# Ledger of designs, part 27: miniprotein binders against Protein ANTHESIS PROMOTING FACTOR 1 (APRF1)

Target 1, 330 residues: Protein ANTHESIS PROMOTING FACTOR 1 (APRF1), of Arabidopsis thaliana (Mouse-ear cress) (q9lyk6)
Amino acid sequence: MSLTELDDGLVRRMAMGAVFSDFGGKIHSVGFHRTDDLLVTSSEDDSLRLFDIANAKQLKITYHKKHGTDRVCFTHHPSSLICSSRYNLESTGESLRYLSMYDNRILRYFKGHKDRVVSLCMSPINDSFMSGSLDRSVRLWDLRVNACQGILHLRGRPAVAYDQQGLVFAIAMEGGAVKLFDSRCYDKGPFDTFLVGGDTAEVNDIKFSNDGKSMLLTTTNNNIYVLDAYRGEKKCGFSLEPSQGTPIEATFTPDGKYVLSGSGDGTLHAWNIENPSEVARWENNIGVVSCLKWAPRRAMFVAASTVLTFWIPNDGESPAPADPPTDQQQ

## First folded at step 7 (miniprotein)

Design n30 (from r1c with E4D T33F V44R T48V)
Fold by ESMFold2-Fast, scan of step 7:
Structure n30 (fold): chain B 330 residues (1-330), chain A 81 residues (1-81)
Amino acid sequence: as target 1 above (330 residues)
Amino acid sequence: SEKDITITIKVPPEKARELLRKIFELAEKYGAFVWIEVEGDEVRIWIVVYGSEEAIERFIEELEKLAKEEGVELEVEVHEE
């Protein structure tokens, strides 16, 4: 389904459609291509899988048995990916690779990180990308060069994100701070710092809304915050059930009006950001959702655990059970 | 010197599962990458390995032995720096 401006009714009608359950373990990362109808996944079975989201079909799979797969994203080209290594980093130093699924080959290796990459983002305007690692560094790369272009050392677990214009990037710092950098002169240090108000936990993930006006933060103490991206003022916040070791991902809708998130009890939630309220709640049968992303150009999101599910609007509801008080499924 | 080769195998889906298990063991040993795509009634497998001339030669020998045991043919393309 083509995307028109979302409303509460459409969000409430989202329902599970296609399901892929043949993964050999937890799905670590999912990413949509910005312009093409494609999705990529990385999983504990060492696979990267390419999906056609228009037809809900798996197109290709590749296995990286020596180093595994962890974080993944598309480059600007729909057949090219960046992926990070899960293991054997100490023996090779191979933390990231740039590959072509069209040519079935590795185009470049990026060496430097000493521990797993936990955050990975592609520049929206050029062939640069950033990686944040448990080695307490953020590295800046260029797809055309194997040498690291820049390194930022920090305390804590990094999370990185480019804004939609690629002019600014954000890095999570210790103590709930988020620092903003000019992408062209990041070596001058940050130009601004936002504090997650009242939260003593670390920031786990950062996302910018497509209009650049909002910033979405998830924290290690199971809170979600939506900030004004320019001033750092809190617009709203939501609390989740504890997941105890499973990171929860949250996502904006493409118009920036809604936020969706998993929760530690296995539910999915949707909130209206313009008038902060919970719009929808879904109980699912796939367990705690660790990957959650809304498609850039469709009324569609994906939710993943050890199973990948596609969600689309339900045009008509099945008739309610004969005895509503007993058979209600809410 | 470092070189890379691409090896292509086409098999029916029912044979692909057992063959892939053995290919995965070999791929881990030699650091090879395995791509899989279903095309009609066949599964196409591409195997790309990078390494020294000696390591690549040993990889090809082991894969040829495996292919003979499983009754499949290999198509080999060599790419140099």
Scores: ipSAE 0.210, ipTM 0.682, lowest interface PAE 3.9, mean pLDDT 83

Design n31 (from r1c with T6E T33L V38I Y50E)
Fold by ESMFold2-Fast, scan of step 7:
Structure n31 (fold): chain B 330 residues (1-330), chain A 81 residues (1-81)
Amino acid sequence: as target 1 above (330 residues)
Amino acid sequence: SEKEIEITIKVPPEKARELLRKIFELAEKYGALVWIEIEGDEVVIWITVEGSEEAIERFIEELEKLAKEEGVELEVEVHEE
């Protein structure tokens, strides 16, 4: 189905639906396919899990004991993905894998990173992708070639994102700096630099809105910022409760009108960007949310901690509480 | 006790097609997951299977028979919960 335009009422009606609690640890990363109704997760139990989001069903589990699983995203093909390694990286150098879920095949290794990949982004227009690592480099790759196509050295923890047209990519750097690159001539250096309000904390994550007009930043000092993606001016900003060792993710709605984020107290928040105000707040019992993404083509988001939860609009009925024991069992 | 087994097979490309067909058939029978890596001129196959000790032993026996027929060696790693 086509995406319904969001309003404050629909956002407020979002409620927890399907819950998957059979993970053997924290969920590290979630990714939606751009066009198909599919979600992939990576977790501490070394699993990659594939979900049908239309029916809220788990389709497949694979375990990766040799490499572990860390960051994950789909390629343009709904049966293939890129996954980063968690184990034995310094000894093997096998930091990234290109996988087919269709036939359980590893198609390619991308070697070069010397420490964990903390940011991973697929180009929206071609078979290129970027990885940012704790080794203080960003690498540019082509799915068709083993060799690294480009490398950028920087200070601090990198975060990377393509804009929706794939013409520009952004790299977050130390001190709240974001550098913008033309994807066709990145070797000439950045064409612009944005500074996020003199914040002393590092940028944890970057996302572009689907229309390419806004940029969403999360920082290690528990702030989120929405910037104009062309001029770098701050549109709005929000403060979060401090998280104790858990990174917090924020997401745009597909129409770019709302931002959602977790907070260190386990609360989820939604803000209207066009008329800056908090629209909704959900207090829940799943713990601090480390993964939060809105589906590209549905009125749906996922929030993950050690459990994966799907959120959809309810029709105003109160959700049933957890099923009580039947009278026959008492 | 439930066990997880990780099996690695390195196969020359000229033998990979027939061996992979048989391995996928066997994996379907036992609910095993198969990942294939191309490393230079070799095809590396990783297999993971979870189950009872008896089921895992039967799976390994059938894999060893297939490997022997194709003239390749298995590397088997056992992970107990």
Scores: ipSAE 0.000, ipTM 0.369, lowest interface PAE 12.3, mean pLDDT 81

Design n32 (from r1c with T8V E39T E42T V44Y)
Fold by ESMFold2-Fast, scan of step 7:
Structure n32 (fold): chain B 330 residues (1-330), chain A 81 residues (1-81)
Amino acid sequence: as target 1 above (330 residues)
Amino acid sequence: SEKEITIVIKVPPEKARELLRKIFELAEKYGATVWIEVTGDTVYIWITVYGSEEAIERFIEELEKLAKEEGVELEVEVHEE
């Protein structure tokens, strides 16, 4: 995996390029493949869509009309996905599916969750993955086996993430608590717990930076926190305008120097976390953004609502006008 | 007694739009997954179903009826392994 080195100027030049508007509803999950130039989307129209991000081209679409689609991520293989079910969980219990876009087949069904999966994370080092559900459990799975490998019962809405080495995973939950587990002996319980200030809202999502030094949290009360991943100390935080029922999404840039997020007013924001400042703000977006992810290997991010947009640097933009001279009469 | 079947349909885009609404109704009823790829002037549709022998037989019968009504050819492959 290659990191993209960014500066404030490049971030400011990001602009909307390719747009895909043929979705039959909101896009509620997107995922990039770690090494290949591929993106997958999941939307309210029960589709999973596979995109070539190098050419901004839709490669394949699948429809799952019985259980729908919700959370999605790639496995290590660029042709295979894990996706969660949106509805009809009470009758079948089919909460997760492992599928091949190359073979056009569902390879495994993972049963157990009693409510929607709200967090899904693939191990970076093996064929294990985790799912966090509104049923107040986190389940640990292995792609090779249908049976659940482990279960952790929690309070509130869980969010899960592996660190980039796969040696530690984090579970974020109600009360702004983040619990850290050793992936080899998680049955011994967490080895550390971080508390995110006085925020009592549920954590919506958690991510580790690629360098492993920072942890990014979004909350249900529209706050973003960047923590030191070793000590749990708050490095910076941002507040966004609320949106009705759509959780905020935030993403690291691959070099870990910037965070981007959408606001409830439809505006996108970018902050430099090494020299804390808002670097860019983009108006006239596609409405309230439900998904926002920066590509692992490109100067590119995607922002999605009912449409999917690709953002890349605008190299043809006219230079900004010079600031007027300052008169220092003191 | 469980089996999997794949059905392949190749049609021009205009016919694909007409077929997909009805295919989606069957897909919801039988738990089928629909896979679509567009290459040139052809829409490739794969339909995969996993279930009992009885359910698969009923699915094939309904899809064959739909194919006749829409003037479309089906290619059927049974996966037993």
Scores: ipSAE 0.747, ipTM 0.909, lowest interface PAE 0.9, mean pLDDT 85

Design n33 (from r1c with T6Q F24L V44W W46Y)
Fold by ESMFold2-Fast, scan of step 7:
Structure n33 (fold): chain B 330 residues (1-330), chain A 81 residues (1-81)
Amino acid sequence: as target 1 above (330 residues)
Amino acid sequence: SEKEIQITIKVPPEKARELLRKILELAEKYGATVWIEVEGDEVWIYITVYGSEEAIERFIEELEKLAKEEGVELEVEVHEE
């Protein structure tokens, strides 16, 4: 079923529903499956957790004590993941693992990165993926082979994203620069470079809108930019309250019309980017939101700190609960 | 009153196949989650079990019997909640 088109009224009615508060530490990463109603989380307690988003229900917890968990995303199969490591990186080189959640097996190790992976993106059209590391490299991988398929060396902390057709990928670099590559011939170098207007901070994250028209950038100094994905022209931008060491994630809605983000003061914001205006602001008591993603096929988003919260349209209930977040699951 | 524990086992390569089979059967019986990691010639098994103190004690007892039969050592961690 297709998601009903979003409007300002629906976005404004989004409110906290299910809460999962049994994490042993901060949630590092969340990822939705592209087609199935599934969410995966990785956290400081070394767990990977699988959730049914249709029923807001935890399906599985697995612990990975030797390597830890950091960045995570689904492959095309809903029972398999790519997960990056937090421990034993230099000695083993096992910075990335291909995991089966069905039987809790490691299917493949991807060796090569010499420092932590900070960005991870699955190709939307094939079994390829990209990783960006603090070792100042971006690596291109194929799930079917152990060997790295390509390496790009850059200065700064890379962030990577595929566009929705998998024909172009973007690498964000130091100084607010974003380089665009053709996936078929990236060895020829970038075909374009965008600059985000004198920002002195590194780009922390980059995302393409599903319609391919917009690019969303977040920076380490809590600025958000929305660029035209073809021309690199700034469409709009937002400044958020500073956060102390907590990275801020921003997300597009599936129709590409809205951007949501956390802020250093613990608020969540939503902006209409086609008619630039702030349409909603939510206060919550879960602290600074470090993970924020809208579900690909639902009027639903998740916001995570040390707790995971699911947000859905309300029927007139207040969006700001008076009490601390509680687990809705028994 | 439910607890969560995680048990880590390093499995000798020569015993890995048979021990893994038996551990998976035991885990299924107790509803435990098993995570298997193979690195070179080392096999690591991580078992997470949720339940009452009685159920956890029974699981550990059966796992210890299995470990003695196969000649492996167990390391047990207890995680609250």
Scores: ipSAE 0.000, ipTM 0.300, lowest interface PAE 13.0, mean pLDDT 81

Design n34 (from r1c with T8K E39W E42R)
Fold by ESMFold2-Fast, scan of step 7:
Structure n34 (fold): chain B 330 residues (1-330), chain A 81 residues (1-81)
Amino acid sequence: as target 1 above (330 residues)
Amino acid sequence: SEKEITIKIKVPPEKARELLRKIFELAEKYGATVWIEVWGDRVVIWITVYGSEEAIERFIEELEKLAKEEGVELEVEVHEE
């Protein structure tokens, strides 16, 4: 179902529906298409899998035996993907691929990164995309050409994100620093820098809310932060249970009013950001959730470990009310 | 110059598992990408490999041998990259 606004009651009614358990390893990355009812997953078994989210149905599987699969996202076209390489990068230099699920072809290879890509994002307004690598660089690409369009060298683990209007992109760095760039003139350097007050952990992931008001950061020391996207001030912060080597993903709801995250103890949490409080807590049997995203145009989210699960509202089955938060809230 | 080929195979669902096992062994050897769609009456498999003319020729030879063994027909398309 399509949703413009959520409330606490609907969030609490979210419950596990369809389950896909035939993966041959951990799911590294999941991505929704912006407008079409499609999801893609990337997994340790070298597969990319395409799902119809309206019917909770697997449409296609590809196995990438030369390079494996790591990070993945849709381009603007619902049949086309960008995915990164997990291995053989040193011998081939082919760090990223642009491929068509419709044509069953790899359309372009992008060479340059010297180590794994850990962050990947598509421009919402044009054919540009960014990749952040453990090689301590962010590269800017254009789907239409093989050559790298720009490179930014930085300290620490990069995480990259475009805002929803495509006017700004952010690069997160060590020490909780986030640099903001005007996408039209990024070559002039960042126009602003946000610091997450005293956090020295590296950022795992960064996301903008759809309303443009908030920025979501997850860190390697098991914290999530919601910042004001204009001023960089911390709006909320939550501490998660430590995970054993599994990074935790957090997601905004499409209206930007809620944040959901996994935790190292295997629980899923939902917080109201406008009235900061934990709204729901779900115990599950799939282990620590490493991939978590809410669908752009539906009352639906996906949570993945070695198993992919789809969550939708169930009027007859609500989770237990959340206990007082163990995490510090703002 | 490098070349890309696409090989398409249609197979009944009951034969797909064993055929795919053997296809995956060849795909790993040649660095191929395997694309699979499952339909109620048939499984459709595409195999794409990018490489030198020599490597592609060897891959086609091995896959033709496998196709004869399994009683399936190959549809081959060659692309210049």
Scores: ipSAE 0.707, ipTM 0.895, lowest interface PAE 1.0, mean pLDDT 86

Design n35 (from r1c with T33V T48Y Y50T)
Fold by ESMFold2-Fast, scan of step 7:
Structure n35 (fold): chain B 330 residues (1-330), chain A 81 residues (1-81)
Amino acid sequence: as target 1 above (330 residues)
Amino acid sequence: SEKEITITIKVPPEKARELLRKIFELAEKYGAVVWIEVEGDEVVIWIYVTGSEEAIERFIEELEKLAKEEGVELEVEVHEE
């Protein structure tokens, strides 16, 4: 599938297309498959929904009433997911499930977290994944075995991310600290620590750019920061309008040149990070956007609140009927 | 009129194999989607079904009959559309 090269003009032409408004509550998490044209959502209505992004079509919906749904991501296989639990965590310990959407089977349970998983990421190079929980631990897992492969105890709300090569992972912690680990010998502790400008707010989310050069941080005090991923130096940063109880997600474009983010007033913003400037702003009627991700292989992003919206370039070249006169006569 | 329900059945592992076979056969007859989970020393079977009220009622009746034969209990949760 062809990816159109991104420039300020194309970013400005992004416009809301397909809308799915039949969710029974807030959408908690969205995830794109790395290679297939698929998106998965998790929602307060305990559903997992699978979408065909090429045709903007809902393919499947399943309900998970005993465990609920919270964080979700694809494995390398397009029919299987990792999903975290909202209910019965302390009684069962079944904080994470490996699911097949193809035949609706629970393939494996990953037990150990004592509180909700708030960050979940799949290794880009193997069948490993990481989970960060409000129980103040990060756990490292292997899809092939039930046993936890490693555990790191940290302060605050952990956020986790693999770099694009899968050789390094980052864990964000209390006090605006981000610790970097070698994925092959993480038991030796972190090899580096980045500090985000004395900001004492916890990090909500952490992402590496696809080229591995930049790191994107979103904080609980409604700031986003773009850091150099090797040196930890701040490249740029932006302040967002505060939101009441809804964390804001930010996303890189696949080329790493732009960052998009929601804001507490319901607007969406796009910034060019190579020449730091706001290039686009979209006012919308869907409320505060809690999930925002750009598709890895398309000129497309999704923005979700209680509704899921797909955004694609509006060419604007379709002939429009002549506007009615300013002073319409009847 | 379309109706949505979720049915949960908890089964000891030693009884699960034969009961699951029968449940899958019944679910296929009614177009129901079955999820299987292992909870401790129990197998939890989730059945999600949509359809007409008459079809769902018949499905529940057959499932209740099967549950009585096997000595297991059903939990039924109804969702407004």
Scores: ipSAE 0.000, ipTM 0.223, lowest interface PAE 16.0, mean pLDDT 81

Design n36 (from r1c with E4L T33S T48L H79E)
Fold by ESMFold2-Fast, scan of step 7:
Structure n36 (fold): chain B 330 residues (1-330), chain A 81 residues (1-81)
Amino acid sequence: as target 1 above (330 residues)
Amino acid sequence: SEKLITITIKVPPEKARELLRKIFELAEKYGASVWIEVEGDEVVIWILVYGSEEAIERFIEELEKLAKEEGVELEVEVEEE
């Protein structure tokens, strides 16, 4: 399916649709599958939940009481996930699990991290993935083997991201520095370093735009920066209201033309980065948004706090009925 | 209401393949989720069962019967959600 072309009007028409409010705590992480119409969530209630995004329907729920759930992403296969652990890290070392949602099997444990994984990303081109931990390491893994394939020791809280082609990965460092590595020879050290001017806060998250032209950074001092991914020059930046202990997630639209983010006052914001301007603000009734992602192949985003919400354009259409969402919020 | 329970079974590797097949058959019948891990030379089967109270009770009964027939010890922990 081709990317839906976005303009300011369509972005402004996005509105809350389906709502799921049966979570037993905050949602830690959400991830879309790259090609299939699927979303996975991880939550403080130790659940992993699988959703059909075409019909806004919960397909499956599993509970993980021994390890808990924290960061989650799909592998290339729509039935398998990588999930990080919250519990028993010190005793087991089982910080990451490769699991199948089809038959509810843990296929592999990845041992090595000594503290929580705070950043997790799947290679777009092969069965490799990266994890960044509060143990001050980034580890490179291969789904086919238990052994860690590579380790980078860092100062501070790492955030990691692959570019869309899987040829480069980025690691955020203390002080607003982002180091770029060639994925084939990362042991030679970074080939470039970008600095976000004047911001010494830790980076919360890094994302590349799908077209590879832009890099999106969020910081712990409530700033968002969009950089040129080739040169590291700041294209634009935005300040958010303080979130009182909830990290803010920001997301690109699939065409790379817009950025969306939550804010500490509970609002959602959208900015056009090609013609720099704030396009939309939405009041929501779910509180401060901890997870925010735009769907890879749809005019749709999800915003999550303790509640998961699906957002789609309000254009006056009445699509054919599907099974209704099980939860509706006032 | 719907329940979640955790069951731990330690199985010698030589018994694991056939026992797991039977456990998955029971899980599918009652809508249970089963998670498997291997620790050293032991297969640890970690069973999460989610469903109605009646379905869970029947699953536990059948699982206990299977474990007794196969000579395997069960440890059952029940958590309500």
Scores: ipSAE 0.000, ipTM 0.309, lowest interface PAE 12.9, mean pLDDT 81

Design n37 (from r1c with E2D T33E V38F T48M Y50K)
Fold by ESMFold2-Fast, scan of step 7:
Structure n37 (fold): chain B 330 residues (1-330), chain A 81 residues (1-81)
Amino acid sequence: as target 1 above (330 residues)
Amino acid sequence: SDKEITITIKVPPEKARELLRKIFELAEKYGAEVWIEFEGDEVVIWIMVKGSEEAIERFIEELEKLAKEEGVELEVEVHEE
């Protein structure tokens, strides 16, 4: 694993490269394919957009007018997605769709959620995935079957994540609790519960580090916590500026040594978590960042608001902002 | 039992706006999904409809009438479930 080895100097040299500003609204979900070749975005303009990572080039735009677009992720195959619905939930019940971008069709509908999906994650080891909804349930699905495989009822807004080996999944619960489940016998209930450590705010998002050792939590009171993923002990924590109306996203670097986050003042921050300190801070011209993901295999991250930006290391040169490509450039 | 079909329409951008308005009205009536891709000098419209054989047949009949009125061609693909 050498492609994304990082030190403080490399992190500090990250700079905005390609910019795409032709979105008709806020970008509310981004996801990398695990091969690092492709990125997908979903936006308030009802579009799904597919990007080539190596060339920072838009490959495809599709507009989804019946269901809209909300949360999105790749399946294991780079031509297929899972996408949640924003519209017609009461009439269809079709809260999630399994889509092919290659032949432009819906392969499967997943019915059961009674309100919007706010958290979505794909199993790293099989064709299972999880969805968390404002209907106060987490559902477990299999891409091969229409029927829901399992349901967990909870209070509050759920956030879900698989660990890197798919053996454990985590669900955020009301009151700042994160419950851990064995993927093979989740019906027996959680085997552990982590508390955020004195923070009574709700958890917005959960991510596991690639090495499986750390868990990254973002909270509604604009704090980030990094926990030991096995014992739930707090490793470090950072505070963000408050954001009105825009949830802040954070991401691990692939080596697990750094965490990056947006902030309510529109800045981006990077912290070293092995020696907890802020190593970089970037002002940007795109406003408050709602989506932030580091690429799985590259020294590259994306940051999105109503604008999508790609960030790569500079070699001491200061790149001037470039005009973004139009929707129809491929 | 439910069947699923995808209908593809390729049109120049100048015809797309009015055609899409009428397609969306039909799609709402039959519960169809409409995907739109803009490809430079062409707009590609995918219409996915799932339902009973009778409902799909009626949808295709109305869409064929619309296609004739607007001077566009339909490509129909049937998907196994």
Scores: ipSAE 0.168, ipTM 0.575, lowest interface PAE 3.9, mean pLDDT 83

Design n38 (from r1c with R17E L20Y F24A)
Fold by ESMFold2-Fast, scan of step 7:
Order: structure tokens, then C-alpha cells, then sequence
Structure n38 (fold): chain B 330 residues (1-330), chain A 81 residues (1-81)
């Protein structure tokens, strides 16, 4: 449950605060801890960085030159991460690591993927997680065991997500298709399939809203779709400016009422999902935003390119205008 | 003036925890990151350090002394950019 009350006015008041520009390349992945005020980043410079989001400060930096860093997420423990590898995948198969940032220990390797992991999702209810790879497989893992618990072979680039109860998972596939699986009997195949209808591009990313009612899809042809998670019906959709070579990430607000996304022209956009309309648009000087996430329990989001930025509400002198706030952009 | 170094040490399992502790203590002085990896009956300690050439050289010298005392060999890769 989020304690943050969001309305159009608060969303419009979001403004860039803390900025971290000491990265040696693009930021590949960002992840918030579900309950603690922590953020982790993975970057092209092979670093993992840990941030305190309450005080906007960097707590720790570690370098992973042997395996590199790519996708990253927290486990349920705030000092423990799952991180995917960029190097030596064909020879070792050491595609995923379970590690402790507290004492810098690699607790387990998860072997099997033969190509880069492009999607990573931690179960919300137990020590299971999923990985989707360019090797055309989705693997199911348990943090307590290094042997793969299950494997699904698929076409194209998979993207994976658990629903909020952890009993259903979704795999997004080529052609805008999303297949839903029962986590207890996924070997029987999917129990449902959703189609976005007419989108021929691959799905880059998939997310469930925190209430489990909506699914957010981003595609390689620069479209965002919000689907009803029960019926697969399209609730709304938005188009972005094209981005060459940089996938765009979109995020729900914790209450599921808003979606935010970067765009190929470097702007950030916010849309109201209940009354589908663009609520806010921010121009910035950080380039195309490849990582974008709203904090689970705060009026805060992060936007990252080669630079990591924290966004928080900035109170204006007057009530926000009906359209995106000119008082704050002027 | 900054360099990146990766050092790999294959370690007998019975010495792994002791060596990890000593190396981690040394690494803290130099801002280096030390990781321990256990796979079957093999244990590998690998170290990444990012900093000035002078600091890295001192770190390597202290590691070589520790390695000699413990009877293990270092493998060093240098990344300059």
C-alpha cells in the first residue's frame, strides 16, 4: 500500500532535484527496494551503486569487471540484489548472480542462459524470481537453490512480470502478445493470451500496477499501452517520439492512476489513466531517458540516462494551471 | 590518471574465509571491491579497484605480500581508459 496521495496538481509539481553525473556510461537499470528507502543502479561502467532516496545520497559503489552489470533488482532483503551479467555468457553460462552489498559476497550463481538477460522480476511473495533472455528462454529460479526450477522456450525477446499476488506471471512476446501463466502449473502452458491489436513491434517491457488491475506495455515502435489485467482489453495508449537504439521505460505511479514515460526527444510525459489525458510534460537537459521508475512509498521518481536524476514536488506560488505548469517551466 | 584493475585469486576452500577477510580489510583502505565466489569445490576471490595509478600500485604490492604469505597466486588484468 502506498501512503502517497496523487492528483494532477501533485504530478505537475514534480521537479528535478538531486543529480548524479559521475557515471562512466549509460545507466542500464534502476530498481527501488519495495519497503526500504533504497535505490540501486547498474551502469555501462560495470558499477552497481546504492542510494539512500530519503536523503538523496550515494551509500555505496562496487565494480563488477569480471561479469559486468546489466539488469538489477532487490530481493526482499535491502542488502541483497540479483544482477545479470554482460560478459563471458557463452563460455560460463553465469548469467545471473545473487549477491550481498553488505559484505560484498556472491551468494549464488544462476547458470543456464546463453545470451543477455533483458528482463528480470522478483516474486512479491517469496524467494522466487524470473529471467527472460535473448537466448529465447524464460527461466524460473529460487534464491535458495542454484539449479533452474523451470524453463519456458519462446519466440523473440521475452519480457516478464509477476502480478502483485505472485500467483500469476505474464510473458510479453513479439507482435504485442502477452501470455499469462499460473505459477504453480506453468508447464501446462498459458491459461490466457492478450493481444494489443495491430501492434507488430516487440514488447520491450511489461509491468503490473500495484493493485493488479492494469498492465503497462512499452513497445519497440515507441508506443505505450495500458491493458485491463483481467480481460486484456486496451484501456488507453500513447505514442512517443522515436528513439534510435535506446529503449524507453515507462512506470506506474504507486496508486496506478498515472503513467510516466520518457520520449525520443528527451522529454518526460505524465498521463492520467482514469481520465486518459496528458497531465504534465517536462523538458530537461539529460538526453533520452532510458530508466524511469516511481518510488513505491514516496512522491518521487527517478529518471536516468548517463545521468541519474531524482524528482520531487516543488511548491509553486499559485495553483497549478489546467495544462502542464508554465509557472515551473518558465 | 585513473586505472581499473581486476585481480583474480583461486583459493583452497579451507583458506577461503580467512583470505577473504584479510583481503577485504586491505581493500577497504583503497576503495576496492572484493567478491568471493564458491562453485563446487573451487573458491575464487576477485577484486576490482578503480583509482589513481599510485594507489593501485601500493594496493597490488600489499596484495602480493599477502599472497606470498598465504601461498596463493594472483592474476592481474589492467583496464586503462
Amino acid sequence: as target 1 above (330 residues)
Amino acid sequence: SEKEITITIKVPPEKAEELYRKIAELAEKYGATVWIEVEGDEVVIWITVYGSEEAIERFIEELEKLAKEEGVELEVEVHEE
Scores: ipSAE 0.066, ipTM 0.576, lowest interface PAE 6.2, mean pLDDT 82

